VHH binders against C4-dicarboxylate transport sensor protein DctS (dctS). Designs and how they scored, part 18

Target 1, 216 residues: C4-dicarboxylate transport sensor protein DctS (dctS), of Rhodobacter capsulatus (Rhodopseudomonas capsulata) (p37739r437to652)
Amino acid sequence: TLAHELNQPLAAIASYAAGGLNLFDQPEPNLTMLRQAFEKMGAQARRAGLVIRRVQDFVKKRTPQLAALDLSEVLAEALSITAPVAREHRVKLASLIEGRIPGVQADRILIEQVLVNLIRNGVEAMAEGPRTGDDLTVRLARAGAAVTIEVMDRGPGISDAVAASLFDPFTSTKSEGMGMGLNICRSIVEMHHGSLSHGPRAGGGTVFTVTLPVPQ
Below, E stands for the ipSAE of ESMFold2; O stands for the ipSAE of OpenDDE; V2 stands for 0.75 times the mean of E and O plus 0.25 times the DockQ between their complexes.

## First folded at step 10 (VHH; framework vhh_7nfr_2)

Design m1 (from f2 with S35N; at its last look DockQ between E and O 0.03; V2 from the best seeds 0.00; counts 0 for: pae O 14.1 > 2, placed apart)
Fold by OpenDDE, look of step 10:
Structure m1 (fold): chain B 216 residues (1-216), chain A 120 residues (1-120)
Amino acid sequence: as target 1 above (216 residues)
Amino acid sequence: QVQLQESGGGLVQPGGSLRLSCAASGFTFSFYSMNWVRQAPGEGREWVSSISSGGGDTYYADSVKGRFTIARDNVKNTLYLLMDSLKSDDTAVYYCAAGLYDESYEPHYWGQGTQVTVSS
C-alpha cells in the first residue's frame, strides 16, 4: 500500500533521528556519525518524496473511466470500508442525504478512494486532537448544477496558517498521518472537473467539500 | 542548495505601498505552500500570509487582511507580497518560508528576511 511505502522511509528517518540524538547525548559525540545519520535521513526523505510522485503520476496517468454513478452507493461503500477505523477511534460515522441526488459522470473507484481518504483523515483528526464531538458526518446534496459531498469531522480544526499546506504533497499535521491523501484527493476531483475545498464546521471541526458537476 | 532570497523591503510612509519578492531555488517550489512571516524588534515571529502550492488558496492574518495580497509564480519560482495601506505596526523583518507553518511546526526553509520600515 501507499501507506506502507511511505511508512518505511519515514520509519527509517525516525530511526536515524533517534540514533543521532543518542550520539548527540554522548560525552564525546562522533560528528562523522552524526553527519552520516543526517545524510541518511535526507536520503530517506527524498525516497519518500519519490514515492509520492509516483502515486501522483499514477493518478494523473490513469484515465478515468467515467460512467453514470450513484454517489449514494459509493458513499455507502466508503462508509463500510472506513467503519473499522472509525470504531477503533470511537468515532461514529453518519450520513445525510439531502433530497434527490442526480447521477454524476465519474470513475467509481477514484471517487470511492477520495471519500475513503477524506473519511479516514477526518477520523484521524478526531483521534489525534481534541474533539468537539464524536461524530463524523458525510452530507450529500445537490447544489445547482453540481453535487456536493461534505465530510465533516469533529477534530481540532485547521488554522489559516496550516490550511495553505493541507494539499501539499509532503505536508502532514498528523503524527502518523500520511497527509498525502488530500493532494491525491484534489487531483482526482479535479480530473472530474470538480473541486475540493475545506472550511470550519459549525460547533467545531473541519468540513471537506467535494463538488462534482452534474451532466447537463 | 536551498535558497530563499527576499527583496523589495525599504522605508515607506504610512499609507504607502511595497512589493516584496522571494526568489526560491534548490527545491521544487511548486510542491510547497509558501508563507510570509514577520518579526518586529523585540517581538516574536508573526504569521502574515500563506498561499497554497498551486496558488489557488490564500490566507491572511487579521492584522493584514484587506491590505496585503500574497501571490506566487511557479514558473519563476517566486513568491510575492503586495503590501498596501502600510501602517507603523507593519514595521518588521519579513521572511519568506516554505512549507507548513504553525506554532508547532516550522517551515522547511527560511530566507534571510527583508526589512520593512513604515515611518513618517
Scores: ipSAE 0.592, ipTM 0.855, lowest interface PAE 0.7, mean pLDDT 88
Fold by ESMFold2, look of step 10:
Structure m1 (fold): chain B 216 residues (1-216), chain A 120 residues (1-120)
Amino acid sequence: as target 1 above (216 residues)
Amino acid sequence: QVQLQESGGGLVQPGGSLRLSCAASGFTFSFYSMNWVRQAPGEGREWVSSISSGGGDTYYADSVKGRFTIARDNVKNTLYLLMDSLKSDDTAVYYCAAGLYDESYEPHYWGQGTQVTVSS
């Protein structure tokens, strides 16, 4: 994942910098080891740059391969894929399909990735903080000329102060929690002419909403 | 190397207006959400406002909603806070901060602060 791939070289840089300062402060600094620490920091900075370049290339090169898509089938697969991590954290996955859901023009692989990421983020939020319940529910419904997919968790929720940073490419509220992959998810949804938003869940927790247009 | 420099603070009368600026250098400004945080004399830090990295989403503390406006210019690498209808309770040192802000996480970068004083 992007957050994981960037956090690894950043953590390594911090570690080599701390080690280098410790060496520097010794009565007889080992200059060979100190040089190695600087060289390793440089290598990790280069690795971080390559990760950023890969993300830029992915966004610029990938055009969604749109086809008629049944979102209920994609949701079922996403729930199946995330079931093991939900079970590990004692989260009950559920779905609610309200009414007739028209087909949308979408890239199945990309939309599946979005749903898997949003569900996993919700499960992790429920695993690492206070819960108001054990259910994570995905609701699929039509809203006029659009279909909405709501991923609703029972975690601690998102304060307004934190909300601005949710889609930053480099930050997360947890090691690989809500900040990881959300900017990519939003990009994918926007390539499909939709939107990704968030808000509070009634009774506690967070709702992430994917909105996709219905062909007219 | 990384710098966040606030400016535009000063003394103003109640009901007055003030524009704060925060000039950013030494990092990729457009990658970070930005925040204004204030600290009144003898009090803890209070989150004031945040803006997403692209500028499309803004958030405000209840104490300042409708009076303050956050904005950013990603070409000039500058964050702004327009402060209208100022009250004595707004007297504080105002800091800009880059990245995630909450009680369990420090922002990646933090400014030096600018004093805002609202008095008659």
Scores: ipSAE 0.013, ipTM 0.531, lowest interface PAE 8.3, mean pLDDT 82
ESMFold2 (binder alone), look of step 10: mean pLDDT 88; pTM 0.894
ESMFold2, look of step 12: ipSAE 0.005; ipTM 0.510
ESMFold2 (binder alone), look of step 12: mean pLDDT 88; pTM 0.894
OpenDDE, look of step 12: ipSAE 0.000; ipTM 0.219

Design m2 (from f2 with S30D G99S; at its last look DockQ between E and O 0.05; V2 from the best seeds 0.00; counts 0 for: pae E 8.3 > 2, placed apart)
Fold by OpenDDE, look of step 10:
Parts: structure tokens; C-alpha cells; sequence
Structure m2 (fold): chain B 216 residues (1-216), chain A 120 residues (1-120)
């Protein structure tokens, strides 16, 4: 996962920093070793930067290929992709498809990425904080001239303080950063003339709602 | 040494325009998402706009959407903010900020800020 790829170099940086501090605290600090530690830190930082750049380039360079898309299929794929991480955190993934879901005009890869990201975020939210349940449920439904995809977790919820800035680039609800930022997800959804919103889940947790228009 | 230096601020009348610049040095500029954040007197910091490392994605606060344009030149290591149709409520110190990843972390680097005053 993107998070994993970023956490590795960051962890390394932290490790080298700790090592450097230990060297620094010695009666006779080895300056050569200190320099090496800093060099290694720099290298890891650059590596992390490259990972980030790769992700950003991916989003930037990809021209949306809009086609008739069965969201139920995309959802199934997203659930399959996220199944391992859900299991790791003892989260039960569930899907609910309500009624007949019309096709949407969308880029399969981009929408899949949005769903995967939202699901992962939900799973991690459930892992990090007190949870109100063990299920993360994705609901697919038609809402008038739109289709809604609701990713519903049982995590600690989103505080009012964070809620207002949840989609702001400076706002992270998670300590270690998760996958693609919510802002990227929003951008993808908006590219499809949809919307991304959040709200509380009944009984506890958070609901992220993706709304996509149905072609006329 | 990491440096972010804002410029282009000043006094402008309502409806006027300004262009802010942020000159970056001491870090790999094209690895960072860049943002503008503003702070009015007595208020907290407010996010204004962000641009991805490659410039492909731009984001705006609702309060400035349609009026402000963020851009960057990765060859010149410079961030820009074009501000049109300025309002009195836009009065603030505008800061340039660099972040490695969107929404994941607080900005890694901050500038000293440039004052923008919109007044008749």
C-alpha cells in the first residue's frame, strides 16, 4: 500500500535520527558516523518523496477514460483488494446493494482507487480507535438521478473540529497517513461530476458518501 | 537551509488583484505539494489553496474558489497565487507551505508570510 511504502522510509529516517542522537550523546561523538546517519536520512527522505511523486504523477497523467461502468463489479473488486487489510485488523467487510443500480459513465480504475482508499481508511479508523462494531459496510444505491456509494465504518468517528477541514490538504484524521488523501478522492469524484461527503454512521462510525451522476 | 520566501503582498482596493510569489530553496521543491494558508488578525490559520507536486491538481477553499488561482513553476522553484476580485475578508497574512503529501501531514516548511490588505 501507499501508506506502507511511505512508512518504510519514514521509519528508517526515525531510526537513523535516533541513532544519530545516540552518537551525539557519546563523550566523543564519531562525526563520520553522524554524517553517514544524516546522509542516510536524506536518502530515505528522497525515497519517500519519490513515492509521493509517483502517486501524484499517476493521478496527474491519467486521462480519465469514461465508459459505462457497473459499480457493483468495481465494488466487488475493491472489496477483494482490501480484504487482506481488513482481515489483518479483524474487520468484516460487507456489501449492500439496494435495488437495481444503473450504470454510470466513469473511469473504472479511478473509481476503484477511490473505493479502495475509502475502505482502507475505514478499516484503519476501526483499528486505531475504539470501534462500535466489527463491520465495514459498503452500500450501493440509486438516489434519483445519481448513484451513491456509502463506505460505512465503525471507527471512532470524526470530531467536529476535524470535520470542517476533513478535505483540506492540511487535515489528517490518521496518525500515519492512509493511502491517497481524501482530497485526491474528492478530485477524482468531482472529475466524474460527482461529490464526496462524510457524516456520522448510526450506532457509531463514519460514512463517506460518493455520489455519481447517472447518464441521461 | 530550507527557505520559503513570500512576496507580492500589499494594499489593494476591493475588487483589485494581487499576485503572490513564494520562492523556495533548500529542498526538493517538486517533491512537495505546495499550499497557501492565510491568517487574519485574531483568527486561526485558514487553508486557501493547494497544488500537487507536479501541478496537475489544484484545490481551493470555497471562500476563494473562482477568484484565486494557484500555480507553480518547478523549474524556478516558485509558487504563485493569483488573487482576483479581492474582498475585505481576504485581508490576512498569507503563508507559503510545503508538504510532502496531501492531507497526510502537516506542512513541513513554512514561509514568513506576506501581508495582504484589502481596504477601500
Amino acid sequence: as target 1 above (216 residues)
Amino acid sequence: QVQLQESGGGLVQPGGSLRLSCAASGFTFDFYSMSWVRQAPGEGREWVSSISSGGGDTYYADSVKGRFTIARDNVKNTLYLLMDSLKSDDTAVYYCAASLYDESYEPHYWGQGTQVTVSS
Scores: ipSAE 0.021, ipTM 0.263, lowest interface PAE 5.7, mean pLDDT 85
Fold by ESMFold2, look of step 10:
Structure m2 (fold): chain B 216 residues (1-216), chain A 120 residues (1-120)
Amino acid sequence: as target 1 above (216 residues)
Amino acid sequence: QVQLQESGGGLVQPGGSLRLSCAASGFTFDFYSMSWVRQAPGEGREWVSSISSGGGDTYYADSVKGRFTIARDNVKNTLYLLMDSLKSDDTAVYYCAASLYDESYEPHYWGQGTQVTVSS
């Protein structure tokens, strides 16, 4: 996991190092460009350090502390936490709670982190690519023996080529949330005996679906 | 300088086989998931197959499932597509693409393509 999360900044460091060596081997090395290469390597080394800290913090919470949890309350908190970033990008956050939602056995902190990460991912997709609307909606509903949480954005949607990379441990997102990529979000949900899936949103965009079991 | 160079295309009879290769240089190949995407004359690009950065997960479009096999060699920095039971509908330019997930939802690097023609 630690090696997987470090590969993006390491790739950048390797590229800048190769470019720096090429500059160094010139008959009259351009010291300004060499300085830039070192500065960029340093920035990526600091980013790698932050990735290590985020992964270490995740490992510290490896065993979920399951308790009865009201998902409506966790959703409200996640929306509150992400509201400033959504406003910055003119994304309207909304929630839809369908009927009465039974409690689930879950770790509040870990599930909140998953929701915050999924919402930020949707906001960033709507900010960086074409969008089909300004609303990001989180729908909470019961489906038989499970509760579903659907994070629905209006971004460009996920092509099949990109879909293969979604849960690949190597990413290049600028906002990695709480040190988590989508692969880590899926691991947290699976530790809760649930699943994380994705698909198209009707009318454009992407839906990420978290499914959690209802206690018997 | 980043490069993806496809090779192995050509003319083949229906039912035949081809192996495509994509040689990668100028970036850290084993950090990227890799894809094959094809474009038939007068059509848009159609995704064919993808493989995770470590090679552990493979994905195929329904149109090629069971006939095509994707593989990668992270020591040689090469992506492969073994195409069996070729049909006229497989005629296209085949492109290699490299991706790291980001919010742009687009591959980072593309190759130049290699022509595959299936005809009698």
Scores: ipSAE 0.012, ipTM 0.458, lowest interface PAE 8.3, mean pLDDT 82
ESMFold2 (binder alone), look of step 10: mean pLDDT 85; pTM 0.862

Design m3 (from f2 with D57E D62K; at its last look DockQ between E and O 0.01; V2 from the best seeds 0.00; counts 0 for: pae E 18.2 > 2, placed apart)
Fold by OpenDDE, look of step 10:
Structure m3 (fold): chain B 216 residues (1-216), chain A 120 residues (1-120)
Amino acid sequence: as target 1 above (216 residues)
Amino acid sequence: QVQLQESGGGLVQPGGSLRLSCAASGFTFSFYSMSWVRQAPGEGREWVSSISSGGGETYYAKSVKGRFTIARDNVKNTLYLLMDSLKSDDTAVYYCAAGLYDESYEPHYWGQGTQVTVSS
């Protein structure tokens, strides 16, 4: 997780700092060791900075490059990307494409990211809580002038208390550091003039629904 | 040592205004998105507002949109929250938080909070 990636170098910095202070408090501080500690701290700080920049760069790509997009292809890619984590948690990924799906004008990378995030979130939900089944199913369908992508998990569901703030920043239904927040997903979808919603899945679990407009 | 120190809280009447400040130190302030989060007694944590690392983007909870303004000074390493038209429901401890640009992530650093009480 991003948090983990940042916490590691920060923890290292703290450790080197503590070590440096200990050296400093000695009657005859070893200046060579002190220098080394500072050098290491600097290196870790730079590393942390790179992680942050990476995140910033990812987000800065905010201007969607809209192009004709086959969502079936994007879905296939997203499922491929998430297959390892699904296997790890003994989740069976499935896709259901209902009917002919029209192309949408969308940013492939951003939509892929949304799907990957939603799928991962679903898998994690199934892993952390009691599950009602072993499948996470993604359904792609046309709904009038829109296309819907439903990511359906078999996790414990979302409580009413959590549901109200589900898309708010800093709201997580999962353990710390797992996946991109739903808020980002919503933002991406909204940039595409779509919507992101959630609801209960029949038989247990949660359905996240991405709705994207079809070009007229 | 990472430090976030909130200030500016206090008692105010409904319709009044407050300005909160958060002084940051011990980390590269300009790299982090900053947020205000509040917690009312007996309630859970509620996100209030966020601002991007460069200050170019701001986000607000629906409950405070149009009334609150978030700002930052990266030279002074300070985060601000201008609170106008305060309501009783705004009563809470307000926390300054530093996190990544992605507003969906849990902040890495938290302040101790400052009490805001809106009461007639």
Scores: ipSAE 0.006, ipTM 0.245, lowest interface PAE 11.0, mean pLDDT 84
Fold by ESMFold2, look of step 10:
Structure m3 (fold): chain B 216 residues (1-216), chain A 120 residues (1-120)
Amino acid sequence: as target 1 above (216 residues)
Amino acid sequence: QVQLQESGGGLVQPGGSLRLSCAASGFTFSFYSMSWVRQAPGEGREWVSSISSGGGETYYAKSVKGRFTIARDNVKNTLYLLMDSLKSDDTAVYYCAAGLYDESYEPHYWGQGTQVTVSS
């Protein structure tokens, strides 16, 4: 799983950092082992970057492979993948599944990437400015013949000027380093016969809503 | 390795109280919604209660609302279920689960369960 592939280098980094600190605190620190700990931390950071690049390259070349999909499983994976960046910015990730969520016809890999990018976008928005809270919540719910996935942050919100260009491919987004922006997320969702929209979150912040049809 | 370990079950008289605990390890507990699910003898699994990952939203099955309280401690990585006014229908194995539970969704991780028995 992608969460497992990303959590492994994060766990390794934490282990080497703890080991390096222990070595530093010894009466006569082994400088060779300290250097190795830093080098291994760097290698694991590069490994995490390669995992991200592989997923981005795969998504860019992929045609959608629609199958029955449990969105709650995809959400759990997306939350696991984004957990390190959320912790870095003191954002509490939350999920809410409201009622019965039917399966949808979707490509698991592509939808997972959309969720990851929307969550990271919300975390970064909360990192840059004033917050109305520390939680970023993803809500799954059924709305008639569709399922909605709402990614709700507590950041400063989106001004009218920013909203006008939000999906413009020439406008840099905070997820630019991930190889895909909101315009790509919209395209993926539309390939699934759904829609991606945005609006204000009650109490402050932004909601991005993915809507996917439920099979008849 | 992911582990969810329930404790606090046992035998109680009708009208009694119990507090269940679920200790979590091997995953980032504070990022998951959590659920309690129970299974009575000869029955399928029944959702009992859920709590959002931050603890701000709680949900209860109609059969337990007003009697049971779900809570979590994200520092100690522990989920709780305070059960008051217990009755015979509450007799079941109670499972801690990482994720929400309904008819179309299975939580990602499950505990081994703890037995609650309310004598009639």
Scores: ipSAE 0.000, ipTM 0.117, lowest interface PAE 18.2, mean pLDDT 79
ESMFold2 (binder alone), look of step 10: mean pLDDT 88; pTM 0.892

Design m4 (from c2 with S33D; at its last look DockQ between E and O 0.17; V2 from the best seeds 0.00; counts 0 for: pae O 11.2 > 2, placed apart)
Fold by ESMFold2, look of step 10:
Formats: structure tokens, C-alpha cells, sequence
Structure m4 (fold): chain B 216 residues (1-216), chain A 120 residues (1-120)
């Protein structure tokens, strides 16, 4: 639903931009219509911002409702939600489910939004800097008494300087400023008695790891 | 009725220490991240420190790192801020806040604040 609500204003922006360029290229461009096209693009950008803010407000205000959850289903949904953004940046989304994954106690809505945000951040990192490949892979596996979800991008990686402040609420690096910060994702995961960590991906890029406990 | 009530503020000399408390009632305290936020005269709100709902992760603003310690007691529904090596720049009203707190959004609940004054 988030992807659909964002695609509407994004599609409108693309349409107004194409129309504006067409007007600009005409002999004696109609400046009134050209101005209107820019104004409509601005309005749609603001509407996209409101959609993002509404989702962030919902996530931040939600009390977790923990229940038995199949993480493979949540992963599939998160990949579906992020597929259009990945396609726009020529990022190939992949998943790898290693063995039998036990259920966890989690709030489906909150965990889905963490995964969506981590995947989106990885896609944006790959779009904004040098990349070592086009694949972003999410690996789901059991690690002892826990399940791990690794979001592995092929972006430029994280310097030691950036790593020191990566999760700070007011000093974290944000490429867009309209998505959830990594501090919010960490808070959600910790509400679930888990952890969110990061490290280098073999061959280049970054891995973000969500760790959730397996009941008893 | 949700209530966050700060206490423990006061007048202290530079280099001194204070312990702030925030007593919570009317909601499930252990479900919420908690923060301390301060506001000096004529300034906007400045985030000071946050602690995760279970107490496992703490965050500090650079201006207080190494001097302040945030803690919580989920049995007593109380948030703490241990303030050491206080400086004049720490003079402010300190607010307790419940819920996620970042640049874009307000927390669920705010306290009334307690005054901390660091003066020679």
C-alpha cells in the first residue's frame, strides 16, 4: 500500500516533468503553462512527503502487538513493496532463505517496515555512490537461538567515521531525509528483544543484520 | 491519565552533579523508548539522551557524552539522568519524553520539566 501511495505522486511528477520539457522545447514556450507544470511537480513532491510522514507517524506511535510470525512471508512482502524503487535505480533484489526458519514473536507491521526501510536504504546507497554490483540480497537464516535477516547491498560501504554515528537520532547520515532513520529501525527491533547491527559485505558493500530471538 | 513528572533539578556549581528522575504513570512504561530533552532560555529543544524500552541501548548527544548517564527502572516506572561534570552550558529545563524521538516527530508524551541551573 505504501508503494502504491508513493507511486501516484511520483508518476505525476514524471508526467509534469515530461510535459514541462515538451513546453520548454516549443518555439515561443508558453511560460504560464511551464510555470504551472513546475508548481504541480512541487505539489506532488509535498504529497509524497505527507505519505511518508503518515507511515512514519503510525510506526512511531504503534504499541507492538507480538504474535507468531513467519519471517519468510514478511520478507516476500517487503521485497514486493520495494521492487519499484529498486527497479528505478537498476538494483536487482534477491532473497536467500537458508534452511528451516522457525517462527518468531513479532509485530508483522513493524518488522515489515524495518525491512522495507533497510532495503530502501541499501537501494539508495547503491544509487548514490559507486557500487560493486547491482544485487541487493536479503538472507534469512537461523543462528543458534536466533533468526537473522541480513540486508546486503553493493554500495560504497560505511567508513569508520560514519559508522561511529550511524544510529544517532540527530547526527545520522540520511541521503533523503524523508525515510525512517536507522535509529528508529533499531528501536523497533529492540522492542522485539532483538538487535540491529552492521558490517562490511564480502566483495564490497554493507550488511545490516536484524537478529530476533527464537522462543525458548 | 498519563503523567511524566520530573524531579531532582536545582542550582549547582560548575563541576557538580545532579540526578534527575522522571516518574511515569498511566501507560505501559516498558513499551516505550525514553528520552531527555532540554531547552535553554531563548533556544529550541535540544535532544540530550535516549534509552531503548528494555534498557539495552543508550544514545547521547555529543555535548553530554561521557558526562551524562541515562538509565531506567521498568519495575518502578522511572527514568533517570545522572549528570556529572556540569557546565554553565547545561543550564536548561530538562524534559522527560516517552516514545520514539527524532528530527521529524514528537514523542507520545512529555513531562512538565525540571530546572537545572549551573552557576558560579
Amino acid sequence: as target 1 above (216 residues)
Amino acid sequence: QVQLQESGGGLVQPGGSLRLSCAASGFTFSFYDMSWVRQAPGEGREWVSSISSGGGTTYYADSVKGRFTIARDNVKNTLYLLMDSLKSDDTAVYYCAAGLYDESYEPHYWGQGTQVTVSS
Scores: ipSAE 0.000, ipTM 0.401, lowest interface PAE 10.5, mean pLDDT 82
Fold by OpenDDE, look of step 10:
Structure m4 (fold): chain B 216 residues (1-216), chain A 120 residues (1-120)
Amino acid sequence: as target 1 above (216 residues)
Amino acid sequence: QVQLQESGGGLVQPGGSLRLSCAASGFTFSFYDMSWVRQAPGEGREWVSSISSGGGTTYYADSVKGRFTIARDNVKNTLYLLMDSLKSDDTAVYYCAAGLYDESYEPHYWGQGTQVTVSS
């Protein structure tokens, strides 16, 4: 996974940093070894940068193809895609479609990617933290001139400290999570003239809300 | 090569308005939150405003809230700052900044800055 690819170089950086600090604390620090540690950290940082660039290029190269989209279908696909990881972590996926959902003008692939990413993030949050429940529920509803997609997990929630930077690139509250995923999701949604927000779920957990405009 | 070039600064009277622009190149502009930061003489850098990558969310320092408007054009790779009701304490060099991480994992990209002077 992208997260794994990013976490590897970051972990290496942390390891070299720790090693460097240990060297630094010695009565006679080996400056050559220290330099090497810093060089290696730099190399790993560059590697991580390349991974990020690949992701950016992938998204950038895709010209959004906007078409009338049935979000119910996209949701079904996203749930199918994420079903294995949910099962692995003993998370029950559920969908709730409230009322008649109008079509939106959107890129099917990009919106699917957003949903998959949000669902995976939710599952991972439930896997790593204390759970308030076993279900991750996606709710689809109409809200005036917009459609809302709520991805609701039962994870530990998001602290205020983390919330401020939640959508910043590479910010993650998860040991294996991808903070950049949320940033990409936000970008995709905003390309569709929508919005991505988060908030607490009643009873515990987090709700990520995608809002997309309905064509007038 | 990453480049951020600010423009639009100048001398203005109190109560006046300015529009700053920041032309970005060398990175995927639309993937980064963008910010304006200012530095007055003898002072540290002060955050002014930020805008999300897609432009859907904006943030403002309390000192400029209600007076300044941040915007972006991802097609033109340009960041804007509309400054209204300018005050003398708004005098500073204004910098355009991109994200916490760049493609090389170096801290924020910074422009060279543009001078804004508010004086009667």
Scores: ipSAE 0.005, ipTM 0.251, lowest interface PAE 11.2, mean pLDDT 85
ESMFold2 (binder alone), look of step 10: mean pLDDT 86; pTM 0.872

Design m5 (from c2 with Y32W H108D; at its last look DockQ between E and O 0.01; V2 from the best seeds 0.00; counts 0 for: pae O 11.0 > 2, placed apart)
Fold by ESMFold2, look of step 10:
Structure m5 (fold): chain B 216 residues (1-216), chain A 120 residues (1-120)
Amino acid sequence: as target 1 above (216 residues)
Amino acid sequence: QVQLQESGGGLVQPGGSLRLSCAASGFTFSFWSMSWVRQAPGEGREWVSSISSGGGTTYYADSVKGRFTIARDNVKNTLYLLMDSLKSDDTAVYYCAAGLYDESYEPDYWGQGTQVTVSS
């Protein structure tokens, strides 16, 4: 979803350009505000450039080590890695493997990193706000020609304001911590021809969904 | 504050061996994939090796496969690079990096480096 990450800075550029023209056409233009409009346009253009460069350079320069991958094994490792932080915050980690899960073509180190980051984000969300329960569950299932991995927390959920910037490479929140950002996680998943999405968890909390294609 | 401190470099003869260490602090080491990156005099940075956060998966550049071994100790928060059969081409400053790295962009965190010199 490169389009999603670029639409925001492009929309901001268009807005600042329109505002700048309106200022320019006033009887006594405020040159300080006009200068700021140009500066903000430049900043958004640089932001868009960094998004493109990060995706292109990551994909271009590091060839993924694609191999048949058992997602249940990677999930078990990710849960083991995140267990200490979950225990510290009294979060119960669980997994649900629904039915037979076919292998996928994936880079194990990259997918493990995505799962660790998504689980850590859920644990931190549950630690930093009101929660609707103490369980963080990762559900692994087949959905037709794809496999889904759902990381489901019981945190406060994602507000509309946070959702608008969730994958922004240049903002950080306590939910991001010092780890790999969600924009990079989405880029990794898209490099595997999958998708990363989010939505509300029934009964409260957030679900992050990784979808990966099953080889035919 | 994230800190990565490399050590174990030095002067070695061709065919010799060295063990590099990287002590990590200021972050949860076990959550991060780790890499070694090197920079030879007058050259750009070259990715050497990476290891998954759990240690179960390792990758190596073609130039070092079979000679170098990456390892980590998540209890001691330490990353290692065991270098065998060293060649003059391996002369470089070696950096420890958190996260994945390639030649095109900087890792999220890296150290000050340790010099490895392979000289006849």
Scores: ipSAE 0.005, ipTM 0.440, lowest interface PAE 10.1, mean pLDDT 80
Fold by OpenDDE, look of step 10:
Structure m5 (fold): chain B 216 residues (1-216), chain A 120 residues (1-120)
Amino acid sequence: as target 1 above (216 residues)
Amino acid sequence: QVQLQESGGGLVQPGGSLRLSCAASGFTFSFWSMSWVRQAPGEGREWVSSISSGGGTTYYADSVKGRFTIARDNVKNTLYLLMDSLKSDDTAVYYCAAGLYDESYEPDYWGQGTQVTVSS
């Protein structure tokens, strides 16, 4: 999987870093070996970058087909797609649609991908960290001239230290490459002239918010 | 969110110099290659220059080689373009762009651009 391909170089980076630290802690650190460790880390980082680039290129090369899209339908599909992984981790998926949701001009496939990725990331967060609950809830609502999709997990949350680089291609807090996924999601959403943000969920967890404009 | 904000553009006479800046925020600047791309009226976008994430490698379009210098400050999260010996043909909107690789010429993020006008 793409995640696996990305995790390999990242794991290598972590290993070289650990090795470097061990070298550093020696009474007489071998500077040559330290340099090599850093060089190797850099190489692995570049490798990871290539993986990310391939994914990004794939997304970018696909000509988006914008059409009137019922986000409720897309959400239902995304939930169906992610249901197995949610069950595997004993996460209850829920959806909340507030009010009448206007159609948006969007690419169905790309938006579906965003939702699937966000939901999976949420499920994984709940699986890997302490939970504040068992539900992952997706809320769909209208906010003025936009529609918001909130993917709300009950995971450990996102630390301030990680938050600043959360959407960076090389940043991941999870073994499955959450950072890359979020970066792709953001790119897709921005392609639709929307925005992707995150924040804390009341009671614990994280909320990822996709905002898409409503056609005028 | 990722933000790139260009500045330093303006009106200059042929043979003059300008220094463009691009302030970056919302991402780890030092992980990204940066580029300048320009678009003249009625023309397509033209790649101008790129610099690697660490600043160790620079690239230039043939049209600007020897005249323009790209630089970056990873502490200040700022990209620069020093433009010397400006020509009328350099008139364009100059965009700051961020990408993972300096050789791709396919940036992921763009600024809003700054106007550079070279005229007597």
Scores: ipSAE 0.000, ipTM 0.249, lowest interface PAE 11.0, mean pLDDT 85
ESMFold2 (binder alone), look of step 10: mean pLDDT 84; pTM 0.852

